# VH-VL binders against UPF0128 protein PH1314: the designs that were tried, part 42

Target 1, 225 residues: UPF0128 protein PH1314, of Pyrococcus horikoshii (o59052)
Amino acid sequence: MIKMLEGYYIIENPGVVPAERRFRMKDLKAWGYDLHLGTIEGERAYFISKTGERHEGETYIFKGKEYHVSRTQKEIPENARLLARIIIERGNPYLEVWLEEEDVKFPLTKEDPRIILKRIWEKEKLNQLLKHVRAVGLTTDFYKDNVFTQGIPLPYEEYPPKVRRVLREVKDIHRDLTGFGRFVFQYFGEVDKMHNYRLYWTLPTLHLFDIDIANEVDKVLGMLD
Short names: E, the ipSAE of ESMFold2; O, the ipSAE of ESMFold2 at other seeds; V2, 0.75 times the mean of E and O plus 0.25 times the DockQ between their complexes.

## First folded at step 21 (VH-VL; framework fv_lutikizumab)

Design r3 (from p3 with light chain Y92W; at its last look DockQ between E and O 0.44; V2 from the best seeds 0.00; counts 0 for: pae O 5.1 > 2)
Fold by ESMFold2, look of step 21:
Structure r3 (fold): chain C 225 residues (1-225), chain A 122 residues (1-122), chain B 107 residues (1-107)
Amino acid sequence: as target 1 above (225 residues)
Amino acid sequence: EVQLVESGGGVVQPGRSLRLSCSASGFTFSDYWMSWVRQAPGKGLEWVAYISSRGSTIYYPDSVKGRFTISRDNSKNTLFLQMDSLRPEDTGVYFCAKQRGYSEGSEYFDLWGQGTPVTVSS
Amino acid sequence: DIQMTQSPSSLSASVGDRVTITCRASQSISNYLTWYQQTPGKAPKLLIYAASSLQSGVPSRFSGSGSGTDYTFTISSLQPEDIATYYCQQYWDIPWTFGQGTKLQIT
């Protein structure tokens, strides 16, 4: 949905923020984890460790339980799904991650999503996300102020082609990648080859754990720089 | 009848000025971005400038920047090109052209005038 | 600036022949490409936009294809009225630029 409020251009998709989402091994690796098959207290299980921390054949104690690594997985097993959700407990967000093999759930981690997102964004050099994030909860807010000469905001009909292209990319992200989003934009024109604009962008936090979506959002945030 | 009609071309010496006009009819002129495109004798086409529907967004390529001024009068359905400090290289037929629209991807020209000749020579 | 290179510069063909003209951009233009027809002494006329979309009222013997940097314009069965110069133009990035043209003649 596109809305034109006085002085603003608003791109909003009012779809649902999904309760949980399936992820790929590529995403888990970007989060900084290895996935292992082995045993916990002698019972077959999947579990994670930080990348490189535990090795095949290793037996170790963690939180009072004995873990044995039989195999470090190269891919998510074909009969399994890597799943995650954002939950809020006592005002704090957590990313819960588990592997579901057939109908059996193997909890993998429960961590502050801000820690994992910062790790991803630093590793992948997603500088726009790092610089412009404002808040992380069930949704994540970005704010960017790139105004050097303030004037009256231009209407969409006056936007240069490059700016229109950015707005289409935002619309496509909301429609095709996230299902939900709110993008609030003002454009003041180009001065000294610099686009003067301001934006606020709200996206579902869970989708930012998909490394391809994170890359696309970072790219779009920087397109007018 | 939907049309664009250019006028104001002529023969001038280098360093002089000309003002071209383009009269639009048969469509809502103020809804569309407009451009000037020129064609040197026996040569191809070169885009010269555009102006947005309200005139707040304008662009010139380096070959004419600082010498040419595009403008419009929406109340008279007329596009203008003020051409100052003319050079022999500016010789050609000048066309006005209407862009299809201002939505992303619709910036191509779907209506052209017949052109007005400009000759710059001593 | 994005340079547009057309080939051939000139072409002669017989009525009924299939004619192919190519246009190469100096960088990817994401199908933001038009083909224009210019009859001698006349204004250009839009034939194809978005690389492959036929403008309303243009005969179906005209077509366009391609992607990235390489684009092709085809007349499936040449007609006498198709004598003209044909131009490609990119509208991906300013300044918008044209190919040098292909002059088509009928033998």
Scores: ipSAE 0.438, ipTM 0.779, lowest interface PAE 3.1, mean pLDDT 92
Fold by ESMFold2 at other seeds, look of step 21:
Structure r3 (fold): chain C 225 residues (1-225), chain A 122 residues (1-122), chain B 107 residues (1-107)
Amino acid sequence: as target 1 above (225 residues)
Amino acid sequence: EVQLVESGGGVVQPGRSLRLSCSASGFTFSDYWMSWVRQAPGKGLEWVAYISSRGSTIYYPDSVKGRFTISRDNSKNTLFLQMDSLRPEDTGVYFCAKQRGYSEGSEYFDLWGQGTPVTVSS
Amino acid sequence: DIQMTQSPSSLSASVGDRVTITCRASQSISNYLTWYQQTPGKAPKLLIYAASSLQSGVPSRFSGSGSGTDYTFTISSLQPEDIATYYCQQYWDIPWTFGQGTKLQIT
């Protein structure tokens, strides 16, 4: 749904912020982890470690428990799903990640999503996301202020084609990739070949852990640069 | 009736200038985006300039950027194209074209003038 | 820049024939596509916008379809006055670009 207000252009998809999401091995690797099959205190389990930190055949102590690595996985097992959700506990957000093999859940990690997102975005050089993120919870807010002139925002009828192209990309991201989103935009014109604009973009945090979605959002945030 | 009428075309030598005009009638000129589109002899169509309804935004393709200047006078219902440093490859018929800009997806050319010929030759 | 490729470059058909012209974009343009008719020595005339929407006053024998990168223009029953060159044009992204044209002749 697109709604026009005086001086604003709003692109909104009022869909559902996902409660949990399936992820791929490439996402887990981008988060900075290896997936292992082995034992915890002698019992068969899946677990993670930082990429390259633990190797097949290794036995180690972590948080008072003995881990043994039998196999470092190259792919998510075919009979399993890598799942994650964002939860809020005592006012703090957490990314909770687990592997579900058939009906059995193997907890992998529970960590501040801001730490993992920063790691991903730095590794992948997603500089627009790094520079413009303002809040992370169940949704993530981006704010970009590229206004270098004084004035009143232009009406939509004066938005140039290149700006409208960016707005089309945002609409497609909401429709095709995230299912939910809110994008609030003001355009002040082009001065010295620089677009003057403000934007506020709210997206489901869980989708930003998908490296392909994160890359697309970063690209769109930079399109008027 | 609703129409666009171009004028100012002619034969000029390379390196010279021409100024094209387009007079609009039968509609509220200041409500619409305007463009110039050209067609070389025996060839297809090429968009060469755009100006928004109020004139706040203007764009050119690389082929004419820096040499052509689009402008409008909404009080006179007139669109202009100043063509400087003309080259033989600028030869063609130049059309004035009307676009919408009120809603997303309305940027197509829904009214065209009959065109004014421009020949750039020694 | 988005390249627009029309096929065929020319064709001949008889009055009453069904005529089909295709237009392919170098990337997805999400139905931001027009079809224009240009008779010799005259300005282009808008026939179809948004890939499939008929412009006011255009005969119903003209139609458009397609999605993504592949678009089709059809004249259901060719008439003598349809002799022209037909152009597609994308308005998805600047610079706005046209196909090279399809010259339609009647035999």
Scores: ipSAE 0.242, ipTM 0.697, lowest interface PAE 5.1, mean pLDDT 91
ESMFold2 (binder alone), look of step 21: mean pLDDT 92; pTM 0.938

Design r4 (from p3 with light chain S30R; at its last look DockQ between E and O 0.47; V2 from the best seeds 0.00; counts 0 for: pae O 5.7 > 2)
Fold by ESMFold2, look of step 21:
Structure r4 (fold): chain C 225 residues (1-225), chain A 122 residues (1-122), chain B 107 residues (1-107)
Amino acid sequence: as target 1 above (225 residues)
Amino acid sequence: EVQLVESGGGVVQPGRSLRLSCSASGFTFSDYWMSWVRQAPGKGLEWVAYISSRGSTIYYPDSVKGRFTISRDNSKNTLFLQMDSLRPEDTGVYFCAKQRGYSEGSEYFDLWGQGTPVTVSS
Amino acid sequence: DIQMTQSPSSLSASVGDRVTITCRASQSIRNYLTWYQQTPGKAPKLLIYAASSLQSGVPSRFSGSGSGTDYTFTISSLQPEDIATYYCQQYYDIPWTFGQGTKLQIT
């Protein structure tokens, strides 16, 4: 029997996109950086360099300032926090990253988040994120069109168990990991062992800089493959 | 009276076909996913097929895929299993089973029929 | 496929005994597990769903517990009418699979 019913299914958590977020050394390394303690123009500072580019004991000039590396950190110092935020300037997103040691802020970088996300996803082999990202701003949009056979959308009551499990995983990500999200899903059925579906997934950009969250999103995007 | 009643079992030679029926009463048949489950003589239970409420989602394990066809007629409150190219290993009692629901976590069987025996031998 | 291993395969006990049957899944099934009772010559009957939830009309001497891959079914005080074969079944992922059964006999 042919069902002629709209099959849109929406999972959303309408929270507030966080202004800033704490990150771990694991995340900073995934972004492609080492964290150093040393001096900038003779004054004690924390700063970053690309992984492997600078070494303990090295003195170098960068953008007209003298840097000296006293120690390359293996972990975020216990009295410090690695923080980042997304800011929008004239319609362009920037990831701003700093280390806060007690009440002192040490700026680390301000870069296009699209460049850093692409670097993370390539390094970590997060191929679903790479293939399906469509827009990056305060939120990041993914779009996946996996429709091979023109069909009518199925209602939720006709979704097979594996599809319902994907929807549960999305709900869990919104609840447990991101706090905010919108997932719009349309399912057309399984033909020749291929699931036919479309999805749109909007998530907070800042959370995608947490490598564990990025991994979970990538896994869910591929669950019906 | 909530019940499921199977019929259509019998003794057939290998390579032949049988059509099983399951008549439902006492509940709204068209709201529920239905399955067939079989039990070989002296053996355990094996799930054989399911069909969604409207019949648009159907699944078979590899052991019967391509040989068995599950279907339903919601106007007659009847579930069917067409079994083609029958093999001796298909011998067993075939049960009709009602799924509790289609929501995630509701896919267990809360109502079973009495079963209908199928024997495939020369 | 998720394999369900049930233990023991058979069990003899006396009326009033506490009976325990275990079921182990080859991967986590997140409590998507049922226990069925099949009395001789009859259809299976649902006793427990979601690993620990008692089906309506089932006596309270039956219980289930467990999580992840390891699940337990218990009859707190065996009655003569409990002679049956007991099956666990996972409904986490297709194909849905059953344990091989535990035949319970009265001494």
Scores: ipSAE 0.331, ipTM 0.714, lowest interface PAE 4.2, mean pLDDT 91
Fold by ESMFold2 at other seeds, look of step 21:
Structure r4 (fold): chain C 225 residues (1-225), chain A 122 residues (1-122), chain B 107 residues (1-107)
Amino acid sequence: as target 1 above (225 residues)
Amino acid sequence: EVQLVESGGGVVQPGRSLRLSCSASGFTFSDYWMSWVRQAPGKGLEWVAYISSRGSTIYYPDSVKGRFTISRDNSKNTLFLQMDSLRPEDTGVYFCAKQRGYSEGSEYFDLWGQGTPVTVSS
Amino acid sequence: DIQMTQSPSSLSASVGDRVTITCRASQSIRNYLTWYQQTPGKAPKLLIYAASSLQSGVPSRFSGSGSGTDYTFTISSLQPEDIATYYCQQYYDIPWTFGQGTKLQIT
């Protein structure tokens, strides 16, 4: 890993930004959806609706097609996988979500990931993510400026234990949870019981749809507050 | 020979001051965090101060905060502990300790001095 | 503050015995744990760091294990020179704290 350039401490994990990944029912629920088994135009299908909007036994019209809900799923079926990917179309990111049962794909949604992330972060009270997000694409960038007193950046040798704990948590997130990440940090010292620092953190957007990873990132962003 | 040698201990009355010194040799003193650790008679070990390599970060536990001051002079390879407003509970042997390094995971103590006794009694 | 609870407080064993000392942290310390040996009248000596890594020059009869909050120090075959007090210490977060110590005596 590249630890230091003049005035900066850098934590990089050279992993892979995933093209697609599997998610759990808890993630889908955090995104604000129910998963249903039923029919679309009489053909067996899986589909979603907003949590609580549609109920078992209900028949409704959506975008000119007839939907019937046979069962609202409590868990992802054991023979199925909930999958998603980020795609870029004409410079705009989209989250595509589908359920794959054996080799049959059931499209669930294609939406702006920023809308879904904002919904997740608001519902789960992930205020650091909300406050510090700056860009969302295949990766998501966070920027936090917590400098109140001008000073010369300290070298890593001078970082207090509390700051080193933050850096340790970042390394663990990159290694254990995301596989890829870039964290750029400057520390200016503690003045009036406030840590003075700046950080830039780039993570794979797709991983931020995993609610456990999102929670951990939010926690780490706030550790020095 | 790599060593740490403490000095400046003694017997003093409550409310008085002492200044401990620790002389380092056989390694590059300015590369390492340094600490003071004390041991009351017949008791366990208590960390009481640390100072970073350049002296930019310093911490104390609540038991000594505001009364003790750790400092270092890297040009003289010397660590200091100024102990003011001494109390009977500060009685013990005071060890100078070197941390293995400043790298992540290297913050443990790998070299200790023999200690200097401090007795605070009326 | 992370509190370290060490047990037993003292023990006696015979030469050749396997000796086990435990150390429990009040929260996870992620293997940021050392074991020190302090012989009477002497300074502590580092034996084990990172919960299980043996310091250079330390005999292989000493070992450490554990994770999370629970850690164990073992002497596989006790020797007469192992009479000492043994301390665990966490270096995960400040303030750095020690266990209360285990005084080991040989019958």
Scores: ipSAE 0.206, ipTM 0.673, lowest interface PAE 5.7, mean pLDDT 90
ESMFold2 (binder alone), look of step 21: mean pLDDT 93; pTM 0.944

Design r5 (from p3 with heavy chain S103Y; at its last look DockQ between E and O 0.67; V2 from the best seeds 0.00; counts 0 for: pae O 8.8 > 2)
Fold by ESMFold2 at other seeds, look of step 21:
Structure r5 (fold): chain C 225 residues (1-225), chain A 122 residues (1-122), chain B 107 residues (1-107)
Amino acid sequence: as target 1 above (225 residues)
Amino acid sequence: EVQLVESGGGVVQPGRSLRLSCSASGFTFSDYWMSWVRQAPGKGLEWVAYISSRGSTIYYPDSVKGRFTISRDNSKNTLFLQMDSLRPEDTGVYFCAKQRGYYEGSEYFDLWGQGTPVTVSS
Amino acid sequence: DIQMTQSPSSLSASVGDRVTITCRASQSISNYLTWYQQTPGKAPKLLIYAASSLQSGVPSRFSGSGSGTDYTFTISSLQPEDIATYYCQQYYDIPWTFGQGTKLQIT
């Protein structure tokens, strides 16, 4: 949906954010983890460790339990799904991650999503996401203010083609990648080869753990730079 | 009757200036983005400038940037092209062109004028 | 800049023949493509917009197809009045650019 109010251009997709989401091995690796099959206190389990920290054949103690690594996984097992969700507890967001093999669930981690997102964005050099994130909960808010003039916002009919292309990319991200989003935009014109604009972009936090979606959002945030 | 009519073409020496005009009739001129497109003798088409409906957005390709100035007077339904520091390679027929609309997907040219010839020679 | 490569540069065909002209963009242009007809000594005339949509008043023998980077213009049954140069143009992003043109002759 596109709604124009006085001085604003708003792109909303009011779709439903799924409660949980399936992820790929490349996403888990981007989060900074290895996936292992082995034992915990002698019982078969899947578990994670920091990338490169634990090796096949290693036995170690973690939080009072004995772990043994039998096989470090190269991919998510064919009969399993890597799943995650965002949980809010006492006003704080957490990313819960588990592997579901058939009907058996193996908890992998529960961590502050802000820590994992920062790790991803630094590793992948997603500088627009790093610089412009303002809040992380069930949704993540980005705010970018590149207004250096006191002119009034231009109406959409005066937006140059490059700005309109950014708006098209945002609409496509909401429709094709996230299902939900709210993008609020003002454009003031180009002065000294610098676009003067203000934007507010709300996206589902869970989708930002998909590295391909994160890359696309970062790219779009930087299109007018 | 929907028309675009160019005028002001002619023969000039290199380094001189020329001002083209395009008169619009039969549509609400102030609703539309306008462009100039040129065609060298025996050659293809080259876009050379556009101006938004209110005149707040203007673009030129590098070939004419800094030398050409597009403008419009919506009260007179007229588009202009001021051409300074003319070069022999600016020789050609200059067309004014109307975009179909300003909304997404309508930025193509649906109306062209007859063209006005410009010759730049020593 | 998005470069538009048009082929062939010229062609000859007989009345009644099917004629095709191709246009390739240097990047995807999402069907933001027009085809223009220019008869000698005249202004260009819009035939096709949005890659495949026929402009009102244009004969149905003209058609367009394609997607992404590769686009095709077709005249299903060539007529004598179709002697012209044909141009593709992208309107996806500035600078707006044209193909080199295809000169169509009838023999």
Scores: ipSAE 0.012, ipTM 0.603, lowest interface PAE 8.8, mean pLDDT 90
Fold by ESMFold2, look of step 21:
Structure r5 (fold): chain C 225 residues (1-225), chain A 122 residues (1-122), chain B 107 residues (1-107)
Amino acid sequence: as target 1 above (225 residues)
Amino acid sequence: EVQLVESGGGVVQPGRSLRLSCSASGFTFSDYWMSWVRQAPGKGLEWVAYISSRGSTIYYPDSVKGRFTISRDNSKNTLFLQMDSLRPEDTGVYFCAKQRGYYEGSEYFDLWGQGTPVTVSS
Amino acid sequence: DIQMTQSPSSLSASVGDRVTITCRASQSISNYLTWYQQTPGKAPKLLIYAASSLQSGVPSRFSGSGSGTDYTFTISSLQPEDIATYYCQQYYDIPWTFGQGTKLQIT
């Protein structure tokens, strides 16, 4: 959906924020974890550790339980799915991650999503996301103020072609990658090869844990720089 | 009849000025972005400038930036190109061109004028 | 700036021949490409936009294809009235740039 209200250009894809999402090994590694198959207190389990912290054949004690690493996985097992969801407990967001092998669920972690997102964005050098994030919950809000010379906001028919392309890419991200989003944009013109604009962008937090989606959002946030 | 008609070309000495005009008819001129495109004798086409429907957005390539000024008068359905500090390399035929639209992907030229010749020589 | 290179610079063909002209961009232009026809002494005329879309009123013997950096313009059966110079143009990024042209002659 596209709306133009009093000097704003608004791109919305209305829908529900997904309750849970499937992820790849590539994403788990970007989050900073290794996936292991082994035992916990002698029972077969999947579990994670920080990248490089634990090795095949290692036995260790963590929070009073004995872990043994049989194999560090290079890919998500063919008969399994890596799943995650955002939950809100007493106003605080948490990322819950688990591996589902057939009908059996193996909890992997429950962490503050802001910590994991910051880790991803720093490792992948997603500087636009780092600089412009304002809130993280079921959705994540970005705000970018790139106004150096302010004037009357321009209507869309006066936007330069490059700005139109950015807006089309936002629409494509909502349609093809996230399924939900709200983008509020205000454009004041180009002065000395610098675009003057403000934007507010709300996206589903779960999708930002997909490293390819995070890269695309970061790229779009920087396209007018 | 839908058309663009250029005028104002001529022969001038280097360093002098010319003002080109382009008269539009048969369509709502104020809805469309406009451009000037030039063609040196026996050579290809070179884009020279564009101007948005209301004149708020303008761009010049480096070859003419600072010397040429594109403008429009929507009440008279007329596009202008003020060419100052003319050089011999500015010699060519100057075409007025209409963009298909202002939506993403519509920036191509679907209507051209017949062109007006400009010669810059001593 | 995005450079547009056409090949060949000149082409001779007989009526009824299939004619192919190529246009190469110095970087990907994501199908933001037009083909124009310019008859001697006349203004350019739009034939193809968005790499492959035929402009209204243009005969179906004209077509365009390609992606990324490599684009092709084809006349399926050359007619006498097709004698012209053909130009590609990218509209992906400013400054918008044209190929140097392909002069088509009939033997």
Scores: ipSAE 0.444, ipTM 0.787, lowest interface PAE 3.3, mean pLDDT 92
ESMFold2 (binder alone), look of step 21: mean pLDDT 93; pTM 0.944

